# Ledger of designs, part 13: VH-VL binders against Adapter SH3BGRL (SH3BGRL)

Target 1, 113 residues: Adapter SH3BGRL (SH3BGRL), of Homo sapiens (Human) (o75368)
Amino acid sequence: VIRVYIASSSGSTAIKKKQQDVLGFLEANKIGFEEKDIAANEENRKWMRENVPENSRPATGYPLPPQIFNESQYRGDYDAFFEARENNAVYAFLGLTAPPGSKEAEVQAKQQA
Short names: E, the ipSAE of ESMFold2; O, the ipSAE of OpenDDE; V2, 0.75 times the mean of E and O plus 0.25 times the DockQ between their complexes.

## First folded at step 7 (VH-VL; framework fv_diridavumab)

Design h03 (from g04 with heavy chain S101W W103E; at its last look DockQ between E and O 0.79; V2 from the best seeds 0.00; counts 0 for: pae E 4.8 > 2)
Fold by OpenDDE, look of step 7:
Structure h03 (fold): chain C 113 residues (1-113), chain A 119 residues (1-119), chain B 111 residues (1-111)
Amino acid sequence: as target 1 above (113 residues)
Amino acid sequence: EVQLVESGAEVKKPGSSVKVSCKASGGPFSNYAISWVRQAPGQGPEWMGGIIPILGIAKYAPKFQGRVTITADDFAGTVYMELSSLRSEDTAMYYCAKDSWGEYDFDYWGKGTTVTVSS
Amino acid sequence: QSVLTQPPSVSAAPGQKVTISCSGSSSNIGNDYVSWYQQLPGTAPKLLIYENNKRPSGIPDRFSGSKSGTSATLGITGLQTGDEANYYCGTWDSSLSAYVVFGGGTKLTVL
């Protein structure tokens, strides 16, 4: 299952929008996900801090939400998500199989042919 | 490199409140976690609490819960610590410190603010 | 009285090696990364080690950290007179609510 770590208490318009974009996309495409609030739950906050890979961490400070995982596998932050979406590669980004008939599936089929 | 500039020394009466400020040089704190750590004379450091301003997350040590309030002004790039119901035991150097990653590894410190509580 | 236990003092001659221990429990050192701080007289603490054994930029390799079980150790080789200071370990404690805890500190004297 996809896990999206968010901060419900963030006053940043940018962060709130990014969180909504990710969650909205998952909902619209009927992709199952769990929302993990790092503001309301210390365990969520600690887990995210410990499981964002070192090479994906900012130079200083706390990793900013949204942070996206497939189970325990780190998938990326909003920028990575955005890039995947722009390239019609979101399912690959999430570590999921693209559904039949999707644009992403068609592209993959052509590449294998 | 980050510089933390704290407000000046305070002398307070028992029962009163004190509010200390910590301003990061260069602007807002961004994704920094800022903590307050005090140190009484001849004692070790004691964590009071911290805040991640951009995420709106504040956390307090159990000892100070209900008596300390940590706030942030993102536009001013300033974090505040207010301690109420002051007592003589609150006499200490009060540091603000920036977390490098885990909210407990503080890589930058202010110079400290001396708070003296005396009748 | 501190959550983390350190020896109150250690001493050695210049050029020698010293170790400072930090003892905790499963709710703190046993569960989270350990940091070490150096505090010179009249100054704020300085980060020496983070995440058990990593050194920030500018910290010489004479300083090292290790962790095993519920205990951590700071090592200082090639002891210099300038190393005379108080040293503190720190980490998270999750016994009640997660909060930062420090050791009682160790005074290092260079003989």
Scores: ipSAE 0.669, ipTM 0.887, lowest interface PAE 0.7, mean pLDDT 93
Fold by ESMFold2, look of step 7:
Structure h03 (fold): chain C 113 residues (1-113), chain A 119 residues (1-119), chain B 111 residues (1-111)
Amino acid sequence: as target 1 above (113 residues)
Amino acid sequence: EVQLVESGAEVKKPGSSVKVSCKASGGPFSNYAISWVRQAPGQGPEWMGGIIPILGIAKYAPKFQGRVTITADDFAGTVYMELSSLRSEDTAMYYCAKDSWGEYDFDYWGKGTTVTVSS
Amino acid sequence: QSVLTQPPSVSAAPGQKVTISCSGSSSNIGNDYVSWYQQLPGTAPKLLIYENNKRPSGIPDRFSGSKSGTSATLGITGLQTGDEANYYCGTWDSSLSAYVVFGGGTKLTVL
């Protein structure tokens, strides 16, 4: 299952919007997911800190939400999600099979030709 | 380069409160946390609490819960620590320090400010 | 006890190696990253080691860190008179309202 780490208490408009963009996309496309709130749950905060790959961490701070996992496998942050969406590669980014008839499935079929 | 500047030294009477500020260079906060650490003369450092301004999360050491409040002004790049019901044991050097949430690597420290609680 | 325990003092000659221990428990060192700080007289603490064994930029290779079980160790090789300072370990303690704890410190004297 897709797990999205978020901070419900963030005062940052940018973080709030990024979190909503990710969650809204998943909801609109009927992709099952779990929200993992790092503000409400200390174990979620510790787990996110320890499981984002070292080369994806900022030099001096925690990786900022949203952070996206498939089960325990790291998929990326908002910028990676945004790029995947722009390239019609969100299902691949999430480690999922694109639905038949979708734009992403069409692109994938042409790449396999 | 991050620099932290605490407000000036304070002399207080027992039972009063003190509010110390910590201004961070470089404008608004990013993805790091600011902690308050005190050090009484001849003793080791003691973490009082910290705040992650961008996430709106403040956390306090059990010893100080109920007496300490840490807040932030993100646009001013300033963190405040208020310690109430002061006692002579609160006489110490008070530092603000930057850390990486949950990794506790305080890589930048202010020069510290003294709070003296006089009987 | 959740307090991090360090020897109160250590000494060694210039050019030698010294180690400073930090003993804790499963609720702190056993479960979380350890950092080390140097405090020269009259100054704020300075980060030497983070994430058990990593050095920030500007910290020379002669400073090293390690962790085993519930204990951590700071190593200093090529000891210099400028290394005379107090050294503190620090970590997160997950017992009762997770919070940061420091050791009581170790005074290093270079003879």
Scores: ipSAE 0.176, ipTM 0.690, lowest interface PAE 4.8, mean pLDDT 85
ESMFold2 (binder alone), look of step 7: mean pLDDT 87; pTM 0.905

Design h04 (from g04 with heavy chain D105E, light chain N31D V100E; at its last look DockQ between E and O 0.74; V2 from the best seeds 0.00; counts 0 for: pae E 3.7 > 2)
Fold by OpenDDE, look of step 8:
Structure h04 (fold): chain C 113 residues (1-113), chain A 119 residues (1-119), chain B 111 residues (1-111)
Amino acid sequence: as target 1 above (113 residues)
Amino acid sequence: EVQLVESGAEVKKPGSSVKVSCKASGGPFSNYAISWVRQAPGQGPEWMGGIIPILGIAKYAPKFQGRVTITADDFAGTVYMELSSLRSEDTAMYYCAKDSSGWYEFDYWGKGTTVTVSS
Amino acid sequence: QSVLTQPPSVSAAPGQKVTISCSGSSSNIGDDYVSWYQQLPGTAPKLLIYENNKRPSGIPDRFSGSKSGTSATLGITGLQTGDEANYYCGTWDSSLSAYEVFGGGTKLTVL
C-alpha cells in the first residue's frame, strides 16, 4: 500500500497544493493509499523523519510533505513524483506494476523488446 | 547563516503572562524548527517547546504543557512564546534556537531575553 | 535532576586532553542523536557537535564526539585557555511525551 505523509496543519499554499496533487492523482487512478498526517500525531511525524533517507533529506530542517512510501520503502518527495508523472513513469516511481494497456506499460514493453 | 533577534527584557508580576518574540533574519522561515530554551541563573538549559512554522506543528515539554503557547507568523518570519501564570521560578534567560537538521539540534541561537518575575 | 548525567566539573592543563561523559537511557541517548554545546560566560550556548560526532563549520577538529549504547562522550584535545566554559549534552527523549533534554552541564577549568 502506498503511504503518503502529509501535514494537514500547514499554512503553506505550496505544500497544500503539492499534497493535493499527489493524493488527487492516486484517487483518480484508483491506486490504493494511506494518508499519514504528521500534524495529527507524533508517531507519523517521527516515522517520516527517520525513514526519509539521509541523502534525500534537506541540508537543514525537516523533510517537507508530501513524502511517498510504498510500505516501508521510500519512493520520493513531490519533485520526484512530479518528474515521474511528466515522464509517464509514476507506477514505476511508486514501485507498482503499470496496468495493461497503459501508456507506461506500452513504453516498458517496447524497451524490453 | 541565520540570525535570530529576540524581543527586549521583560519584568512581570506573579500570575501575569509574558510574550517573547523571535525574528529570523532573511524573511519567512524555511522548513526548520524553532525552539524555546530557557536558562535560570546558575542552571542548565531547559527545553520548553518548539514549532515548525511552515508545517504549523508545535510541541511542548510536559513541564510546560498547558502554560506555554508557541505560535508563528510565517510572513513576518517571527515565532512567539507566551508563558502564562508566571511565578518567581520562571525568572530566566529565554532563548530561541534554530534546529539544524530536524532533530532538534540547535545550530543558531538568539542572544536571549531576560524575563524577571517579582512581586 | 537532569535526565542526562554529566560530571559537574573537569580540569586539565593547556595542551592536555579531556573527556566529558554524558549518560542517559535507551529512550534518549540510546535512541537518538546526541549534540554538545559550549557556553561561555554571559553568552548563549554554541553547538559543538551534532549527530553524535559531526562538527559544524568553524568548530576545530580538537573537538570530537562519540556515542556508544546509552552514553556519549565529548573529547577536547590540545586544551586552550579559551576552552574554559560550561559544556552540555543534549538529545531527544522519546519517553511518554517526546521532548528535548539536556545534561546538567560540566564546568571545564583550564589550569
Scores: ipSAE 0.652, ipTM 0.883, lowest interface PAE 0.6, mean pLDDT 93
Fold by ESMFold2, look of step 7:
Structure h04 (fold): chain C 113 residues (1-113), chain A 119 residues (1-119), chain B 111 residues (1-111)
Amino acid sequence: as target 1 above (113 residues)
Amino acid sequence: EVQLVESGAEVKKPGSSVKVSCKASGGPFSNYAISWVRQAPGQGPEWMGGIIPILGIAKYAPKFQGRVTITADDFAGTVYMELSSLRSEDTAMYYCAKDSSGWYEFDYWGKGTTVTVSS
Amino acid sequence: QSVLTQPPSVSAAPGQKVTISCSGSSSNIGDDYVSWYQQLPGTAPKLLIYENNKRPSGIPDRFSGSKSGTSATLGITGLQTGDEANYYCGTWDSSLSAYEVFGGGTKLTVL
């Protein structure tokens, strides 16, 4: 299952919008997911801190939500999600199989011809 | 190099409150944590609580829950700590400390400010 | 009776090595990163070691950290008179409510 780490208490409008953009996309495409709130749950914050790979952490500061996992496997942050969406590669980005008939499945079929 | 400057020393009566400020150089905060740590004479540091301003997360040590409030003004680059219901054992040096990794490992400390509680 | 236990003092001659222990539990040192701080007389603490064994920029490699089970150790080699200070370990504790805890400190005397 897709797990999206978020901070419900963030005072940053940019973070709030990024979180909503990710969650809204998953909902609109009927992709199952769990929200993991790091603001109210220290175990979620500790887990995110420990499981975002070092090469994906900022040089300074806390890795910012949203952070996207498939089960325990790190998939990326908002920028990675945004790039995947722009390239019709969100299912691949999430480690999922694109539904038959989806734009992503169609694009992959053309690329392999 | 970032610098943290606490507000001036204070003398307070038992039962009152104190509000100490911590101004960070460079203006608005980044996504690092700011904590308040106190140290009574002859004792080790004692973490009171901290805030990650960009995430809106404030956490308090159980000993201070209900007596301490930590807030931030991101644009002024200032964090505040308010401790209520003061008593003589609250006499200590109070530091603000920053963790640039956001993991509460404090890579920079202010010089500290004293709060003395006496009648 | 700190959650983290350190010896109250250690001493050694210039040029020698000393180690400072920090004993905790599975809910703190066993589960989270340990940091170490140096506090010279009349000054604020200074970070020496983070993430168990990493040094910030400007900390010489004669300072080292390690962690095993529920215990952590700060090592200082090539002791200098300027190393005379109090040393504190710190870590998160999650036994009831997650919060940062520090050891009671170890006074290092360079004789």
Scores: ipSAE 0.331, ipTM 0.764, lowest interface PAE 3.5, mean pLDDT 86
ESMFold2 (binder alone), look of step 7: mean pLDDT 88; pTM 0.908
OpenDDE, look of step 7: ipSAE 0.634; ipTM 0.881
ESMFold2, look of step 8: ipSAE 0.308; ipTM 0.761
ESMFold2 (binder alone), look of step 8: mean pLDDT 88; pTM 0.910

Design h05 (from g04 with heavy chain G50W, light chain S35Y; at its last look DockQ between E and O 0.79; V2 from the best seeds 0.00; counts 0 for: pae E 4.1 > 2)
Fold by ESMFold2, look of step 7:
Structure h05 (fold): chain C 113 residues (1-113), chain A 119 residues (1-119), chain B 111 residues (1-111)
Amino acid sequence: as target 1 above (113 residues)
Amino acid sequence: EVQLVESGAEVKKPGSSVKVSCKASGGPFSNYAISWVRQAPGQGPEWMGWIIPILGIAKYAPKFQGRVTITADDFAGTVYMELSSLRSEDTAMYYCAKDSSGWYDFDYWGKGTTVTVSS
Amino acid sequence: QSVLTQPPSVSAAPGQKVTISCSGSSSNIGNDYVYWYQQLPGTAPKLLIYENNKRPSGIPDRFSGSKSGTSATLGITGLQTGDEANYYCGTWDSSLSAYVVFGGGTKLTVL
């Protein structure tokens, strides 16, 4: 299952938009996911902090939500999600198989031709 | 490097409250945590709480829960700590500190400001 | 009482080695990173060691940290008179609520 770490109380419009963009994509494509709120649950915050890989952490400060995992496997932050979406590779980014007939499946077939 | 400057020293009566500010410069404070730590004369440091402004999260040590409020003004680059129901044992040096790594290490401290509670 | 226990004082001669212990529990040192701070007289604390054994830039390698079980140790070799200070361990306590705790401090005297 896809797990998206978010901060429901973030004072940043940019973070709120990024979280909504990720969650909205998952909902629109009927991809099962769980929200892990780091504002309401301090254990979620500790877990996210400890499980974002060292080479994916910002140079300073905290790794910012949204942070995307497939179960316990780190997939990336918003920028990685955005790039995957721009390349029609979001299912691959999430570690999932793209549905037959989806835009991603069509693009992948064309890239392999 | 960021610089942290606490507001000026204060003398307060028991039962009142104090609000100390911490202004960050040199970098945005919203991408790191700010803690308030106090130190009574001859004592070790005592963590009061933290705020991560970008995440909208504040956490308080159990000893201060209900008496302390930590807030941020992201536009002004300022964090505030308000301690209420003051008593003589609250007389201390109050520091703001940040963790640049995001992992609870306080890598830079302000110079501190004194709050004296006397009748 | 402090959640983290340190000896109140230690002393050694210039050029010698000293260690400062910090004893905690499974809810803090046993499960979370340990940090060490130096506080020179009249100054704010300064980070010496983070994440158990890492040094910030500008901290000489004669300062070292280690952790075993629920205890942590700060080591200082080649003691200098400028090392005379109070030393504090700190960590994250992950019991019922997560919060930062400090030791009571150890006064290092360089004879």
Scores: ipSAE 0.247, ipTM 0.714, lowest interface PAE 4.1, mean pLDDT 85
Fold by OpenDDE, look of step 7:
Structure h05 (fold): chain C 113 residues (1-113), chain A 119 residues (1-119), chain B 111 residues (1-111)
Amino acid sequence: as target 1 above (113 residues)
Amino acid sequence: EVQLVESGAEVKKPGSSVKVSCKASGGPFSNYAISWVRQAPGQGPEWMGWIIPILGIAKYAPKFQGRVTITADDFAGTVYMELSSLRSEDTAMYYCAKDSSGWYDFDYWGKGTTVTVSS
Amino acid sequence: QSVLTQPPSVSAAPGQKVTISCSGSSSNIGNDYVYWYQQLPGTAPKLLIYENNKRPSGIPDRFSGSKSGTSATLGITGLQTGDEANYYCGTWDSSLSAYVVFGGGTKLTVL
């Protein structure tokens, strides 16, 4: 299951937009996900801080939402998501199998042929 | 490098409230937390709570829950700590501190604000 | 009184080594990173050690930190007169309401 860590209380327009973009994409594509609110749950906050890989953490401060996991495996932040989306590689980014007949699946099939 | 500039000394009566400000010299706060830590004369530091302004998340120590309020003005790059129902035991130096990689590794401190509560 | 226990004072002559202990429990030191702060008279605390044993920029290698189980230790070698200060350990306590906790502090006197 995809886990998206978000901050429901953020007043940042940028953060709110990024969160909505990720969640909206998952919903639109009927990809199952769990939303983990770091604002409402201290355990979520601590888990996100500890499980974002060191090389993916900011130089200082707290990793900013959205942060995306597949189960316990870190997948990336919004920038990584955005890049994957631009390259039609979101399923690969999420660690999921692209649906048959999708553009992403076709590209993968050609590469394996 | 971040400099934290705190508001001036306060003298308050018991039962009143005090609001101390902490302004970051660099402007709006980034993704780090600002903690409030007080220190009574001859005592060690005591953590009161923190806020991550950009996320709108705040947490308070149990001792001060219900009596302390920490807020942030992102545009002004300023964090506030308001303590109500003041008592003599609240007499202390009040520091704001910035975290580095977590909310309890304070790499930058304000110079402190003295709050004196007396009749 | 304090969640973390430190000796109230330690002393040594210049050039000597001193250690300051910090004792906690499984819900704090046993479960999270330990931080050390130096506080000179009339100043705000200064970060000395972070994440058990790492030194911020500008902190000399005379200062070292370690953690084992539910206890942490600050080591100071080549003691200098300028090291005379109060030292505090700190960490996160995950019990009950979970919050930042400090030790009671240790006064280091350079003889």
Scores: ipSAE 0.690, ipTM 0.893, lowest interface PAE 0.7, mean pLDDT 94
ESMFold2 (binder alone), look of step 7: mean pLDDT 86; pTM 0.874

Design h06 (from g04 with heavy chain N31Y I57V; at its last look DockQ between E and O 0.84; V2 from the best seeds 0.00; counts 0 for: pae E 8.0 > 2, SAP .571 > .496)
Fold by ESMFold2, look of step 7:
Structure h06 (fold): chain C 113 residues (1-113), chain A 119 residues (1-119), chain B 111 residues (1-111)
Amino acid sequence: as target 1 above (113 residues)
Amino acid sequence: EVQLVESGAEVKKPGSSVKVSCKASGGPFSYYAISWVRQAPGQGPEWMGGIIPILGVAKYAPKFQGRVTITADDFAGTVYMELSSLRSEDTAMYYCAKDSSGWYDFDYWGKGTTVTVSS
Amino acid sequence: QSVLTQPPSVSAAPGQKVTISCSGSSSNIGNDYVSWYQQLPGTAPKLLIYENNKRPSGIPDRFSGSKSGTSATLGITGLQTGDEANYYCGTWDSSLSAYVVFGGGTKLTVL
């Protein structure tokens, strides 16, 4: 299952919007997911920090939510998600197969013509 | 370059409160996790609590819960610690410290500020 | 006393090796990263070791860290008079509400 690490108590409007964009996309496309709140849950915060790759961490502090995983495999942050969505590659980004008849499946079929 | 500067030393009476500040500079304040650590004379450090401003979360050590309040002013780049119901045992050096990787490994420390509680 | 137990003092001659132990439990050292701090007289603590055995930039490799079970160890080789300081271990404790704990400290004397 897709796991999205979010901060429910974030004081940043930009972070709230990015989290809503990711979660809203998953809901609209009926992609199963689980929210992992890092704001007051130390276990979720610890796990996220342990599993975001070193090259995806800021020089100081910790990576900004949202952070996207498939089970335990890191997939990326909001910018990576946004890039994948613009290229009709979100299912590949999430490590899922694109549904038959989806835009992503059609784009892949056209690229193979 | 990250810099942390605590407010000046204070002398307080038992039963009163103290509020110390920590001005952070040299990087984006919203990404910092700032803790308060105190050290009584001749003793080891003692973590009081910390705040992660971008997450809107403050956390306190059980010993200080109910007596300490840690807040942040993101605009001013400043973290505050207020300790109430002061006792002589609260006489110590108070440090603010920054978490380096999110594992509470404190890579930058202020020089500290003394709070003395005496009658 | 302290949640993390350290010997109160250790001593050795210049050029020798010392180790400083830090004893904890499964709720802290057993499950979480250990850090070590050096505190010279009249100064703030300085991060010496993080994530059990990693050195920040500028810390020489004569300082080492390790962890086994619920105990952690700081090693210092090639001991110098400038190493005379108090040394503290620190880690995350999850036995109550998940918070940071420090050891009571070890005073290193270089004789």
Scores: ipSAE 0.019, ipTM 0.661, lowest interface PAE 8.0, mean pLDDT 84
Fold by OpenDDE, look of step 7:
Structure h06 (fold): chain C 113 residues (1-113), chain A 119 residues (1-119), chain B 111 residues (1-111)
Amino acid sequence: as target 1 above (113 residues)
Amino acid sequence: EVQLVESGAEVKKPGSSVKVSCKASGGPFSYYAISWVRQAPGQGPEWMGGIIPILGVAKYAPKFQGRVTITADDFAGTVYMELSSLRSEDTAMYYCAKDSSGWYDFDYWGKGTTVTVSS
Amino acid sequence: QSVLTQPPSVSAAPGQKVTISCSGSSSNIGNDYVSWYQQLPGTAPKLLIYENNKRPSGIPDRFSGSKSGTSATLGITGLQTGDEANYYCGTWDSSLSAYVVFGGGTKLTVL
């Protein structure tokens, strides 16, 4: 299952928008996900810090939400998500199989042909 | 380089409140976790609480829960610590400290603010 | 009385090696990263080690950290007179309400 770590009480408009974009996309595409609030839950916050890879962490401070995982596998942050979306590669980004008939699936099929 | 500048020394009466400020510069302050750590004379450091402004998260040590309030002004790049119902045991050096990587490992410290509580 | 237990004092001659222990429990050292701080007289604490064994920039490799189970150790080799200070371990405690905890401190005397 996809896990999205978010901060529900963030005062940053930018962070709120990014969180909404990710969650909205998952909902719109009927991709199952679990929301993990790092603002309201210390265990979520600790887990995110521990499981965001070191090379994906900022030089200083906290990794910023949203942070996206497939189970325990780190998939990326909002920028990575955004890039994947722009390239019609979101399912690959998420570590999921693109559904038949999707643009992403068609592209993959052509590449294998 | 990150710098933490704290407000000046305070002398307070028992039962009163004190509010100490910590201004951070040299980096993206809003992304930092800032903690308050005090140290009584001859004692070790004691964590009071911390704040992650961008996440809207403030956390307090159980000992000070209900008596301490930590706030942030992102525009001013300043964190505040207010301690109420002061007692003589609150006499200490009060440091603000920046968390380096999110593990509450404090890589930058202010010079400290002396708070003296006496009748 | 501190959550983390340190020896109150250690001493050694210049050039020698010293170790400072820090004992905790499964809810703190056993569950999270340990940091070490040096505090010279009249100054704020200084970060020496973070995440058990990592050194911040500017900290010489004479300082080392390790962790095993519910205990951590700070090692100082090639002891110098300037190393005379108080040393504190610190970590995150997840019991009840999670919070940062420090050791009681160890006074290092260079003989």
Scores: ipSAE 0.428, ipTM 0.839, lowest interface PAE 1.0, mean pLDDT 92
ESMFold2 (binder alone), look of step 7: mean pLDDT 88; pTM 0.913

